# Ledger of designs, part 94: VHH binders against p49116

Target 1, 238 residues: p49116
Amino acid sequence: EGPLLSDTHVTFKLTMPSPMPEYLNVHYICESASRLLFLSMHWARSIPAFQALGQDCNTSLVRACWNELFTLGLAQCAQVMSLSTILAAIVNHLQNSIQEDKLSGDRIKQVMEHIWKLQEFCNSMAKLDIDGYEYAYLKAIVLFSPDHPGLTSTSQIEKFQEKAQMELQDYVQKTYSEDTYRLARILVRLPALRLMSSNITEELFFTGLIGNVSIDSIIPYILKMETAEYNGQITGAS
Key: E = the ipSAE of ESMFold2; O = the ipSAE of OpenDDE; V2 = 0.75 times the mean of E and O plus 0.25 times the DockQ between their complexes.

## First folded at step 7 (VHH)

Design a67 (framework vhh_brivekimig_d4; at its last look DockQ between E and O 0.01; V2 from the best seeds 0.00; counts 0 for: pae E 15.0 > 2, placed apart)
Fold by OpenDDE, second read of step 8:
Structure a67 (fold): chain B 238 residues (1-238), chain A 119 residues (1-119)
Amino acid sequence: as target 1 above (238 residues)
Amino acid sequence: EVQLVESGGGVVQPGGSLRLSCAASGFTFSSYGMSWVRQAPGKGPEWVSSISGSGSYTLYADSVKGRFTISRDNSKNTLYLQMNSLRPEDTALYYCARYTPGKSSRDYSSQGTLVTVSS
């Protein structure tokens, strides 16, 4: 069998909305996040192994790991997104809600901790200087996680994950041969992804755009989106 | 199609310097770590140096540490190897390498560039 990923899957280019406003508003943040989400979903869809799982199974996979994929995307695209600025803006918007006493102290703490975790994760990835190839395979490992509840074809998913891990290992060993523990350093970052709340992520990045609609509910539609429609989204034509 | 084209090799005296270049095309250059590998006559391939996609992370073989500097310009899709204080034992064919699973060592490379260090 051929490799799990190809060069086409290594490329991960996010196009930000233009122009960037002087003050990042909720719409800009949500649009940016949506583009990243769409890009991530499109990326997943482009993987032959993902397609081989069938529509029901691959939809379930994405539903289970979209937050992790999204977070990896944030890390990978942190610079082009000006993620620190976006997060700061989110905090500022959140402060308005705080002033209006719309959130409990506990909820505020949870949200702030989540933002901190996001920032720390992205910073940690930046410090490791993860390249596009490594990111692609980290995303694949996250995508093909067999340990989510309710999944079908778990054996096949596990095989794909193992393949991703092996290919990543091979890459790291060959590319960074003198850094014996690079692979380990990279992989130990993955658990942090599962400490992040999908609900909070959704609230911070998407609520302003999709309202009360859940990311979970729109994932099937995103995955079925035609290429032309996707391109339209990223170009701002829609 | 992936292409890697090395240049900058030549004949230098011991203690001399050379700068190798590798022009990359056919893939998103910045997304890949890159390496220099050399092969001396009668010897197997030897890893020389690696650099991360962004260029902020670099690795060197002990034999070249302090003398060689790997760098890259992603805007030009070019990998560099500055070689200072060259020694006769540095004589080799130098290859620009992108490593990909399923390949023996390099995914794609041209014929390399010859570096000869001799008095």
Scores: ipSAE 0.631, ipTM 0.849, lowest interface PAE 0.8, mean pLDDT 91
Fold by ESMFold2, look of step 9:
Structure a67 (fold): chain B 238 residues (1-238), chain A 119 residues (1-119)
Amino acid sequence: as target 1 above (238 residues)
Amino acid sequence: EVQLVESGGGVVQPGGSLRLSCAASGFTFSSYGMSWVRQAPGKGPEWVSSISGSGSYTLYADSVKGRFTISRDNSKNTLYLQMNSLRPEDTALYYCARYTPGKSSRDYSSQGTLVTVSS
């Protein structure tokens, strides 16, 4: 009954820290990534179906999928963020760490493979020119994934995921009516998200957070923020 | 509020050209795929063309392929339809449309712009 998402859930406006520094540094990268993370978390919180699941289930879902939502956000906002420039800066920092013997060769290989997978994912999404509706439904499909360990209410979560899939199908068929395979092309990109490491994402984008705090541990607090308080931190959220 | 305003229609001879515009306001234009739909007198609506949010992916009905070009300028919040080699069969009221979940594809299109092709 009624659509899973409305027009308010399609808007996903990221604002970047200003001004961009002459040379990108860990603080600018972390602030930019933090803005995307908060935008993604509050996007999820704004969905009536998500609100209906209850606080404990909400926290469990977001803990399970935050990296996938963040990665979809990176792909959606890649041009606004100048993501290619950010990734190049990260690679340069890694090269400096090699020269200073600060990281093991195995770790550097793992990190570079993750960067390659992220670039490949973002390029494939750009080639398909995924629009704002499609991103919103893809994020909903990822959010309402019933197969994560430790979830309660999995039958209800599955029903919401099926509803997101149905609404995506309806949207694509109406908007891209002459492209028979568009839905299939879009959906086959989702499995790559499960291969992204949340540990490495934290190291790439969130090393500037105060202390050694994992994203997993702060999710309950982000989800509880008042809307007015959140809007003061993320000016592009709506 | 969401507004879509079409313009650029008129009367033209067969073989002529027109450029339609659709000015959009009240939403983040670049986040939405957009379409042109037309309705000839006494006929039902016919999908003409669609374009993705960034403008990189376009689709056309067989009846207009090779003659019409859809485009958008996201900095100006404007959708375009370049119509070349016009035929009498292209005579119709042309609408731009944005898809909205739970609503029809014509949501927020209000008036359309009339194209008449006659000798």
Scores: ipSAE 0.000, ipTM 0.282, lowest interface PAE 15.0, mean pLDDT 82
Fold by ESMFold2-Fast, scan of step 7:
Structure a67 (fold): chain B 238 residues (1-238), chain A 119 residues (1-119)
Amino acid sequence: as target 1 above (238 residues)
Amino acid sequence: EVQLVESGGGVVQPGGSLRLSCAASGFTFSSYGMSWVRQAPGKGPEWVSSISGSGSYTLYADSVKGRFTISRDNSKNTLYLQMNSLRPEDTALYYCARYTPGKSSRDYSSQGTLVTVSS
């Protein structure tokens, strides 16, 4: 009953490791990305509609869409993260890998294409000046995607997605009423998220994880973390 | 609790200026686009202007374009409307508005601030 998201779900505050080191390294990039991932998972698990679907469905949905949520988070938090600086450091590392013959030319091309797609996505969101409410509802639309393989409760997931779409439309229509086509410009950006490889995102941002563990494998753990553990990860208190 | 408190209204002569303020609390102000809406006596509510969360994107009703300027200070959680070249037809109760799911555009938590333009 009531709206899909509350005001607390619109608030999305990323606390970065401080200060930014003199030279960006894998540990700083991985810690920054991990904080955003933890914040995104905590955001999702706090939604009553999400909780109502049950633990198995929750795990399946987040495993299917974490890369889309993470990419939306990168776009939303681009300034806080100094994302352009992080991407420049990644590109510099990739150029060094070419010289050291550590990566094939095909792999380098694939990774550079991914970085280009990410930059284009973030740039398009910045040009549209997407606000926090719009971001929250775009995240809800991708989270409640009924079309992922193996899902049960697909009719309920679809209803939550439709509710997210309706509430976003109502917000945009009431807030930006003279910009008749704003919603269409925003929604047409979403398909690009599905073209982004989760494996390449993992390689670029999470290579500092001990044992190079799959994000897919840690999602059930993150979703079960106590609130104090989430707070510790977000604020760096632990 | 979401609170919006308007101020700055008053009585001015045609051609005069007023600056309205809206103090927001109870939510993350910078995350929401904000609007000014007015309601003249005996008429329905009329949207006046909107501003994006960052303040970089603004929209104006044709009736006020070139005369009114919307702005915000996210560090102070405050929305502003600078009104210049005021006309008698600008006489209305002015509301600062944040979209609330399930509420109509006329369902504001605030009392508004009265602007009267008369000679």
Scores: ipSAE 0.737, ipTM 0.883, lowest interface PAE 1.1, mean pLDDT 87
ESMFold2 (binder alone), look of step 9: mean pLDDT 81; pTM 0.818
OpenDDE, look of step 9: ipSAE 0.036; ipTM 0.481

Design a68 (framework vhh_brivekimig_d4; at its last look DockQ between E and O 0.01; V2 from the best seeds 0.00; counts 0 for: pae E 9.7 > 2, placed apart)
Fold by ESMFold2-Fast, scan of step 7:
Structure a68 (fold): chain B 238 residues (1-238), chain A 119 residues (1-119)
Amino acid sequence: as target 1 above (238 residues)
Amino acid sequence: EVQLVESGGGVVQPGGSLRLSCAASGFTFSSYGMSWVRQAPGKGPEWVSSISWSGSYTLYADSVKGRFTISRDNSKNTLYLQMNSLRPEDTALYYCARYTPGKSFRDYSSQGTLVTVSS
């Protein structure tokens, strides 16, 4: 078979909302985060191996790993998002919530720990100078995780994950030939993604969602959208 | 279509300098680490140097360290190799490489660019 991902899957370009407000607010943060989430789901849906697993499996996989994909996306798009500025705005709102006694001390501690973990993750990825090919394959490794509870087709998912691992290894070892430890440095970053709370991610980045809509409820909707609905250039042809 | 077109080779005396260029098209150049690979007459391919997507991380074969400098300009989709203090053993066809599964380093390159260091 051909490679798991094509060049189109390596390209990952986020378009930010415009204009940027003078002071960041929850609406701008939520719109920016939603665009990244939608881009991440569209990326996953476009992979032939992912499509081959079928809709039910696709939904289960993305529900299980959306926070890992989103966090990798935050790291990859940190510069275009001005992520450090967004996180600073969130911290400022959190400090104001402490002064107004709107949140418990335990909750504030959990949120601050999450922000610190996110900053450390993004900093480690930036220090490694992770490229688009490496990001695409790291996303594929977390997407094709056979070990989430309740999954079907686990043998096929595992096969795709192993293919992703092998292709990443081939690329890194050939591209960065004298750096024998680069692959290991990259891969040991992945376990930290599973320690990131999806509930806290929702609270930090998706507070502007209307109607008590959760990311879990949105996932099946986004995955069912046709390509024409994402780009607006293809209208209703089948 | 993915294309890598090398240029800048030539004949130079030992101790001389050359700057190689690689014009990339048909893919998002800034998403990939890039490499230079050379092949001397009658020998297999030898990796020379690599650069990460932003240019902040570079690697060199021991045989070229301190003499060659790899760089890139993502705005121009161009990879460079500055070669100083050239030696007869640097004589080879030089190829720009973007490694992908199932592809040879030559699958996207035209013909490479010939560097001849003659005494």
Scores: ipSAE 0.762, ipTM 0.904, lowest interface PAE 1.1, mean pLDDT 88
Fold by OpenDDE, second read of step 8:
Structure a68 (fold): chain B 238 residues (1-238), chain A 119 residues (1-119)
Amino acid sequence: as target 1 above (238 residues)
Amino acid sequence: EVQLVESGGGVVQPGGSLRLSCAASGFTFSSYGMSWVRQAPGKGPEWVSSISWSGSYTLYADSVKGRFTISRDNSKNTLYLQMNSLRPEDTALYYCARYTPGKSFRDYSSQGTLVTVSS
């Protein structure tokens, strides 16, 4: 049996909208986020094991973990995206909402904490110097999580997850053989992903583009998009 | 097609220096940690050094610590090994190595580059 992922799955290249505006407006942020989301979905769809689960199960998996995949994508693409700048811009935009008294104090706190968690997570990943291979398999581990409610084929999903974990382990052991605890350091970051609210992520990165439409509701459509459409979304000049 | 081509080997006297290079192609070089492995005559492969994708994290075998320096240039898809204070026991065929699932630590068979340290 072949590996879960190939070199094509290890490559994860995000193309940002061009040109970058002097002022990062909501549209630019949302477009950037959308490209990352689409890239992540396309990445998932390109995995043979993912395809083998069938459309319904695939959709359910992505619905369950899109926020985690997206967040890992943010971490992986943080430099290319200038994520810190984007997050700062988001905070600035939120200030307007705050000034207009559109958000409760509690909500403001939640949103700010979420932004902080995102930044901290990305920083932590950067400090670990996670490479493309490791990211690919971390995403696979997250994608093939059998512990989400309502999933079918959980045994198969678990098998894929185990395969992902084993291959990641093998990679780390061979590549970083003198760093005995690297795998543990990497995997211990995954719980942080589940502490992040998908709703808040959606609000911060997608509301300006899709309005009141939920990411959950559009995932089936994204997954059905033609490859050419993905490419256009990911590499096209805005 | 994935290719790793080593160069820079040669014959040097003890205490000498060499700089090995590995030209990588056929994959996204910057997405992988890379390693140097060597094999001395009559011996099995020995791990020498590893470097993370960005180059910010490096590891060395105890036998080469303080003498060898691994580095990389992702813009050139090239891995390097600076070898100083070479010793006869460093004599070996040196391989550039990338991990691939289901395969050996060396992605593809490469010729390696021969380093001979002798007086």
Scores: ipSAE 0.876, ipTM 0.943, lowest interface PAE 0.5, mean pLDDT 92
Fold by ESMFold2, look of step 9:
Formats: structure tokens, C-alpha cells, sequence
Structure a68 (fold): chain B 238 residues (1-238), chain A 119 residues (1-119)
């Protein structure tokens, strides 16, 4: 069996909606986030090890980790997306929602705490200067997590995760040979991803994407989406 | 207040077509993704299709893909479902829904529109 990821899995290029509006609005934020979500799901679908687990297992894995993959994508693409500007615009929209649509103080606190955790995670990844190869392996480690409830084939999933960890270790040791503790510093950031709430992520980024259906519920359909259909929807091209 | 009013249902023969409409009021329609959900007699609700706020993204349940087409007109605050090649199994109450944070298949729909596929 070959390496878990090939060079094609390292490339992760997000194209932003154009033009960037004079002030950010819910439409721009949702379109930007949707592009990242679809890119992340199709990235996972392209991995031969993922394909080998079968459709039911694929759906279960992505349902369990989509928010973690999305959060890694936000960190990886933070500069391209101008994520700090997007988060500031979301905070302004929350403040306006208090004035316009009555929003409970407890909900506002939960959402603001989530935004702070997200900013802190992205800052920590930027401080470590995580590169594209490292992100690809971190995403694979998160994707092939055997400890989520309800999974089948957990032994095989665990073997793929171990392979992702081994390949990350080999890459870091070869590329950052003078920094013997870089791998440990990178891996200790992963538990923070489990603290991210998928329903708050949906509220922050995806209110305008789909109707009365959570991201969790549409994952099997995103995974089945044809490449031509996907490209047309992502780019907006006719 | 938020209102969603479905129309266009009726009785149709197998293989026939219907076009459903959902008129929205009381909120900024163009800012929300929308869905169609159906409920057959004696069964639980089933998600049918979703469309993003701009119309750029559409998703379909396997049971309807290739036969149904979701669309929207933001200038008229209206959501549509074109249903072709109808089967008896498509008989159900159809309703539209707006996304609400958290897991939900229905939020502000009031009534729905009945589709019956029978000879």
C-alpha cells in the first residue's frame, strides 16, 4: 500500500467571492464559508483510504468531524479569507441583532466565547507557521479518528490515522530537522478542535447556505455531488 | 411575523408534473437558505431539497435527484419546486422551511400543500 496522501492532496486553494463588498455582509460571509466547506468535503472524498472505507463509513466520519475540518480550513486560509475582518463583521452583526431582533444574553455569551476560541486557535496555528503539508496531515488525522461514537470499521480507521501520524512525523523530522519538538507542539493544538460547536459554526457562517437542514444532515449529498456540478456552484459559473 | 405559504399541489397521474410555490414574508428572504420537506401519510418527515440564499448551491435527496428542481426568485420572495416524472411514492404534504440554527427540518411553515399521485 502507498503513502496515505499524494502531492495532489497537499494543494488546498480557496478562491474568494468577487468583488469584496465595501462592507462585509451575511451574503459574502456565507459564500466564502460555503466555498471552504465544499472544498474541505471534496478534499476528504479524494483520498483513496477514505474511499476504501465505503460510503456509510465515509458519511459517519465526515458527520463526526466536519466542523474540525472546517476549523482547520479557516486557520489554513485565514489570510486569503481575511478571516479577522470576517469575524469582526460577525461581531458587529451580533451587536445589531441585539438592537433589532432581541437576542438572549446567554446566547450572545456562548457565541462570543466560540469566536474567541476560534481566533485563539487560528493565532496559535499562525504562530507555529504550519505549512501546507502539515495541514494536510492534520486534516487526515482529524478525519480518520476512530474514537467517535457509532463508527464501524474502527480498527481500519485507526490504522489509517496511525499512518497519517507516521507520515506527518517523517515530514516534520525531515523538513524541520533542527526543531525536534515541532511535532509535539503541533499535535497539542488538535484537542482545541473538539471544543468547537458545530451549531454555533452553522449560525456564524452558514445561515444563508441551506434551508431548514443542518450541515450534518446534508453531508452525504455533498459527498456525492458531481465534480462538474460542484465546480459550477463553487465558482458561480454558468 | 415570519410567514411561508405553499401552493401548487393537487392530484396528478403517475409520470405527470407539478410546480410548487412558497411565498415568503416577514423576513429578508434573500438572506436565507431554503428547503422543501415532505411528509407522507403515516411516515416521518423527509428532506427533499435545499437551495442557498443566492440560488448558487442546490442539494437533492437521492429519491428525487434528476426528477425535481429547486429554484428561487429573490425579487418575488418566492421559492419553487418543479416536480417531474412523479410516482405514487411522491404522495405527501409538501412544505417549505427556512434555516434556523440547530437541527430542524421545519421552522416557520404554516400549512403545506398536498400532492397526490394516483391514477
Amino acid sequence: as target 1 above (238 residues)
Amino acid sequence: EVQLVESGGGVVQPGGSLRLSCAASGFTFSSYGMSWVRQAPGKGPEWVSSISWSGSYTLYADSVKGRFTISRDNSKNTLYLQMNSLRPEDTALYYCARYTPGKSFRDYSSQGTLVTVSS
Scores: ipSAE 0.006, ipTM 0.364, lowest interface PAE 9.7, mean pLDDT 81
ESMFold2 (binder alone), look of step 9: mean pLDDT 82; pTM 0.826
OpenDDE, look of step 9: ipSAE 0.765; ipTM 0.896

Design a69 (framework vhh_7n9e_1)
Fold by ESMFold2-Fast, scan of step 7:
Structure a69 (fold): chain B 238 residues (1-238), chain A 119 residues (1-119)
Amino acid sequence: as target 1 above (238 residues)
Amino acid sequence: DVQLVESGGGLVQAGGSLRLSCAASGFTFSSYGMYWGRQAPGKGREWVSGISGSGSYTAYASSVKGRFTISRDNAKNTLYLQMNNLKPEDTALYYCARYTPGKSFTDYWGQGTQVTVSS
């Protein structure tokens, strides 16, 4: 029919908790991350093509790709979040944990490797100067991934992914007509998202959640939220 | 609706300079890459230069590379094209553009701003 995404889907504005504390703590980091996660899920559920797949498929897709969407969101909102400052605080906390023998060396190594991969990803996206349109379509490409185990409607999901790829290509080709390499540089960044552990993302950004509930478990509830309730979560309104 | 209004064109001698402006409205300007195109009398339209949403990435047609500089002011929703060392071959109607799905290159453009370079 029409284009996969509208101008409203290109706008992605994160509102941070205010004020920022003098010293970063787990509660501030978790609140910031939760707002980004909720914004990302609200973004996905607002896409007409996504809605057309039905609730069961929507839940399965977001459960499979929330870490990829979240990581793209971290890269896109890195400046607003002061992500480099947050990651530095996490690294410092981990180094202190090594000195105090609070965590196994194996686990700390896994977490540090994850932080390194995240930093490299965000740096590569910043160097390419990925814009809001490009981010929206990269998020659409990872959202409409037909290759996750257990999915139904894989043919329709694949068509939406192909549509996202075609519209991104058209945008890049028209915006940077004689720069034939930009699209390839952008797309080659996506496979790295699949190598990052959702469990480690939960430990880094969501440890302050009450009851230590997994992100996987809350996804169906967030996707079913009423619009007003959902907006309250995204903005942190009372 | 997307609205783009070009200005800053004029008559200039070869070797001279001009700065073109494009006032944008109807969309979140900073989220979109933008580009400039031009059409010389009796010729087809050609892409001139493109710029990323934040302005850190730019690209230029080989014919203008090193002479033209594209920039933007996201606080003012304005796109610029600084044209230096202008040549008679640069004489054209200049247009700014934003990508729109399903539209060809020629479908994006408003009134444009005329640049005439004398020998």
Scores: ipSAE 0.738, ipTM 0.900, lowest interface PAE 1.1, mean pLDDT 87
Fold by OpenDDE, second read of step 8:
Parts: structure tokens; C-alpha cells; sequence
Structure a69 (fold): chain B 238 residues (1-238), chain A 119 residues (1-119)
């Protein structure tokens, strides 16, 4: 049996919306986030093992882990996205809402903590200097998580996750032979992803585009998008 | 070859209006974001306004927001800039440019059209 991932799955190139505004507005942020989400979903779709699980299982997996995949994507694409600037802009927009007394103190705290956790996670990944292969395998490990409720084919999902882990281990051993604990350092970052609220992520990054539509509800549509349609979305040509 | 040709510039009094056009050729116009820039005498190039390939997304510099409107006709391969309530500080050579994937200011741009606003 061949490897879970190939070199084609290592490529993860995000194209930012054009034009870039002088000041990052909600629309730009949402569009940027949407492109990353689409890229992440279509990345998953490009994996033969993912395809082998069937459409229903695929959809369920993505629904369960989209926030984690998205967050890994943010970390991976942080430079291209100017993530720090985006987050600052989000905070600024949030401050406006705060001033208008639209949010409770508790909610403000939750949202701010989420932003801080997100920033810290991305910073930690940057400090580890995670490469494209490692990101690909981390995403695969997150994607093929069998412990989400309501999943079918959990045994197969688990096998794929194990395969991802083994291949990552092999890669790290070969590439970073002098760093015997690198694999462990990388893997221990994964729990932080599950501490992040998908609802808050959705509110911060997507509310400007999808309004009252949930990410959960659009995931099936994203997964069914034609490659040409996706490419059109990336290039801004629709 | 990518070609961009600007037109519509001229002399106008403060408070007046101009409409700039940019004719594009040599590429699939609708597939690329476009933007207007300007360069005043003795100053560097300044980004003015941008528009996505489909036209669904527009952006403006703070200095022109509310006064300028960017639009495009993909069927005609033409980019527009409607400039209202012009000010002397808007005096510059205005050029249209195509965004490159790297969004470096090494984009394709035209020769420009001169806009002069008198007080």
C-alpha cells in the first residue's frame, strides 16, 4: 500500500484576495478566511484515503475538524496572510462592538482569549519552524481523527491516522535526525487546537460573508465544488 | 503582451469630476484584480483604488474614499475610475495596473494619464 500523502499534498499555497485594502476591513478578512477554508477543504479532498471513506463520512470528518484544519492553515499561512495584522484588525472591529455595548463582559473575555490562544498557537508553530511536510501530516492526523462523535468507518479512519503518524515519524527521523524529540514537540501542539471554539472562530472570521449561515452548513457545498470553481474563487474571477 | 492604456485625464477645477478609463489587452481581463495608482510630482507611487476580477470587491485609499469609485466592464476589458469632488492634492499621473500573484508593485501598468486639479 502506498503512502497516505504524496508530495502533491505538501503544497499548500494560499492566494490572498486582490486588491488588498489600505485598512483591513471585515470583507477582506472574511474573504481571506474563506479562501483558506476552501483551500483546506480541497486539500483534504485531494487525499485518496479521504476519498475512499465516501462522501458522507468525508463530510462528517470535515464538519468535526474544520476549525482545527483552519487553525493549522492560519499558522502555516501566517506570513502570507499577515495574520498578526488581521488579528489586530479583528480586535479593532471588536472594540467597536464593545463600545456599543453589544457584548457581555464574559463574551468579550471569551473572544479575546480565543484570539490570544490563536496568536499563541501560531507563534508557537512559527518558533518550531514547522515545514510543509510536517504541516501536511499534522493536518492529516487532525483530519483522520476517529474520536469525533457520530463518525462512521472509525476503524478505517484510525488506520489512516496511524499511517499519517508513522509517515510523519519517518519524515522527521530522516530530515531532522539530530533532533530526537522533534516529533514529540510537534505532536504536543495538537491538543491546543481542540481548546479553540469553532463558534468563536466562525464569528471572528466568517460573519461578514456568510451572515447567519454556518460553516457546518456550507461544508458539503465546498466539498462538492468543482476545481475550476474553486480556482475562480481564488483568483477572484467568478 | 499585456497592454494597459489610460485615458480621461485633464485639467479640472477643484470640486470638479473626471472619469478615467483603462483599456486592457493581452490577458484575460476578468481573471485579474486591477488597481489605480497615482504619482504626484516629487512623490512616490501611491495606491488609490483596487477592484477584484469579478468586480465584487473594491477598496479605496482613505484619501479618496467617498469621492472616487472604481469599476470595471469585463466585457469591454475596461477599468474605470470615477473621480468626484476633486482636490488640488489629487493632482498626479494616474495609472492603471494589473495585480500579480505576488502583489508586488512590479505589476503591469500603463503609461498613465495626467490629472491636474486647479484651486
Amino acid sequence: as target 1 above (238 residues)
Amino acid sequence: DVQLVESGGGLVQAGGSLRLSCAASGFTFSSYGMYWGRQAPGKGREWVSGISGSGSYTAYASSVKGRFTISRDNAKNTLYLQMNNLKPEDTALYYCARYTPGKSFTDYWGQGTQVTVSS
Scores: ipSAE 0.019, ipTM 0.334, lowest interface PAE 6.6, mean pLDDT 88

Design a7 (framework vhh_7n9e_1)
Fold by OpenDDE, second read of step 8:
Structure a7 (fold): chain B 238 residues (1-238), chain A 119 residues (1-119)
Amino acid sequence: as target 1 above (238 residues)
Amino acid sequence: DVQLVESGGGLVQAGGSLRLSCAASGFTFDDYGMYWGRQAPGKGREWVSGISWSSGSIAYASSVKGRFTISRDNAKNTLYLQMNNLKPEDTALYYCARHYTGRYPEDYWGQGTQVTVSS
């Protein structure tokens, strides 16, 4: 059996909507987020092991981990996205809701904490100087997580996760041989992803675009979408 | 150990100003978002203002917007709250807090500093 990931899976290029507006409105933010989400789904689909799990299992798997994949994508694409600016804009939009007294103090705190956690996570990943290979393997480890409830083929998923971990280990050992604890430093960041609310992420990044439609509900559609169809939809939404 | 120590509170007349400080230690300050909260007697905790790790994002409660300014000095590991045009309803114990993150599952807050605004 060949490797879980190839060099083709390392490439993760996000194209932002153009032109970038002077003021980042909700639409721009949602479009940007959607592109990242679609890119993440497309990436997952490109993995032979993912395909081997079957459509139902694939869908369930992505439904379970989309927020984590999305967050890793945010970290990886933070510079291209101008993530700090996007998050600032989100806060500004949130401020309007605060001013209108639409949110409780507890909810405001919760949402703000989520934003800060995103920033902190992305900042921590930047400080670690995670490269494209490491991101690819981290995403694979997150994707092939067997511990989500309701999954089928958990044994196979676990095997894929182990394979991802082993390949990451080999890569880090080979590439960063002088840094003995790099692997550990990288892997210990993954638990942070599980503490982030998918609901809040959805609210912050996608509410303006999908309305009352949940990311969970559109994931099957995204996974079935052809690349050309995806490109057409993205350009049309811009 | 994570420590947050607030200072700068006191008694002030309505319309007056105070500047609160929060000295942080025991963690990497510039990795965390911070916020100010307050608790008035007989009331629950109220969120007042929040600031991101880089100061790139700031938000205020509607009750204090335009009067309070949150800031931070990461080099000094210090959070600030400039309070202008204070009102009697601003009377409360003010506390600074570190937002919980993926590294730490709960936020940390200081003991607070008392702000009393007389009419």
Scores: ipSAE 0.029, ipTM 0.515, lowest interface PAE 2.5, mean pLDDT 89
Fold by ESMFold2-Fast, scan of step 7:
Structure a7 (fold): chain B 238 residues (1-238), chain A 119 residues (1-119)
Amino acid sequence: as target 1 above (238 residues)
Amino acid sequence: DVQLVESGGGLVQAGGSLRLSCAASGFTFDDYGMYWGRQAPGKGREWVSGISWSSGSIAYASSVKGRFTISRDNAKNTLYLQMNNLKPEDTALYYCARHYTGRYPEDYWGQGTQVTVSS
């Protein structure tokens, strides 16, 4: 009776701040990450199934999965974002912090391990040549996760997740009929998203934007924005 | 409106070659994997080959592997199928396809281009 996502939900276009500075700084990284976060929230909010769950459930789902959506977005937009260049700049900043004794060795190790996990994830997705349709459905699978604490309507969320899984399966099986293991190769990438710390993602990509304010705190605000406000954040026109 | 228009079919002798083209419009071509299918008279639709958005993943039906090459040009919104060493068994209506997201679980496919291989 109608697909979970339409062609409009498959389209996911990130507009980067321009021009890219000669030397990357916290401001450019934060602005780029914020645009991706806002694009991800706008994407989720535009899904009719998501809207049907109601505001409280919408807020709870996005608070629980924003890091997974953001990480999928980083992988999907890696080329347009020049993500490898951004990550190299972050690593350089961390190495300078070690040399200047500004951060503990244990903290540096945690952050570096997170960067390696992120790079591994993005590389695995690139090797699989994941397309916009596949990314849209992977995002839907993580968005409609019924297993987060405090959720209501968990049976309906589970049904939407199952619908997302079935539609992804149909697409992959029809597009790559003789590659019988492609779907399995794609799906086994998803558990790695939950091993990524949202606190470390926040520190790496949102430093200077949300000092004393967590992403969890701003999610309800972002979800209440009008479409024009989202467009402004996505394009930097605001 | 999603539209797929195939061309390049025709009559060839066994051992010959043909290059099929598919012009896509009405959607963002590089957001989707694409595939070629065929249907011989009195038979069901057979998947021939699929290609991912940046050509990083390609798969072929066992019956055509080593003889056919799928490719795409995203700047031109065009999908190609180079068919070499054609056999009489390759005689079929060839159509390009994209998964249809507007009516689950249907696909978009073109009207097709006829390929006939004589012995």
Scores: ipSAE 0.752, ipTM 0.886, lowest interface PAE 1.1, mean pLDDT 87

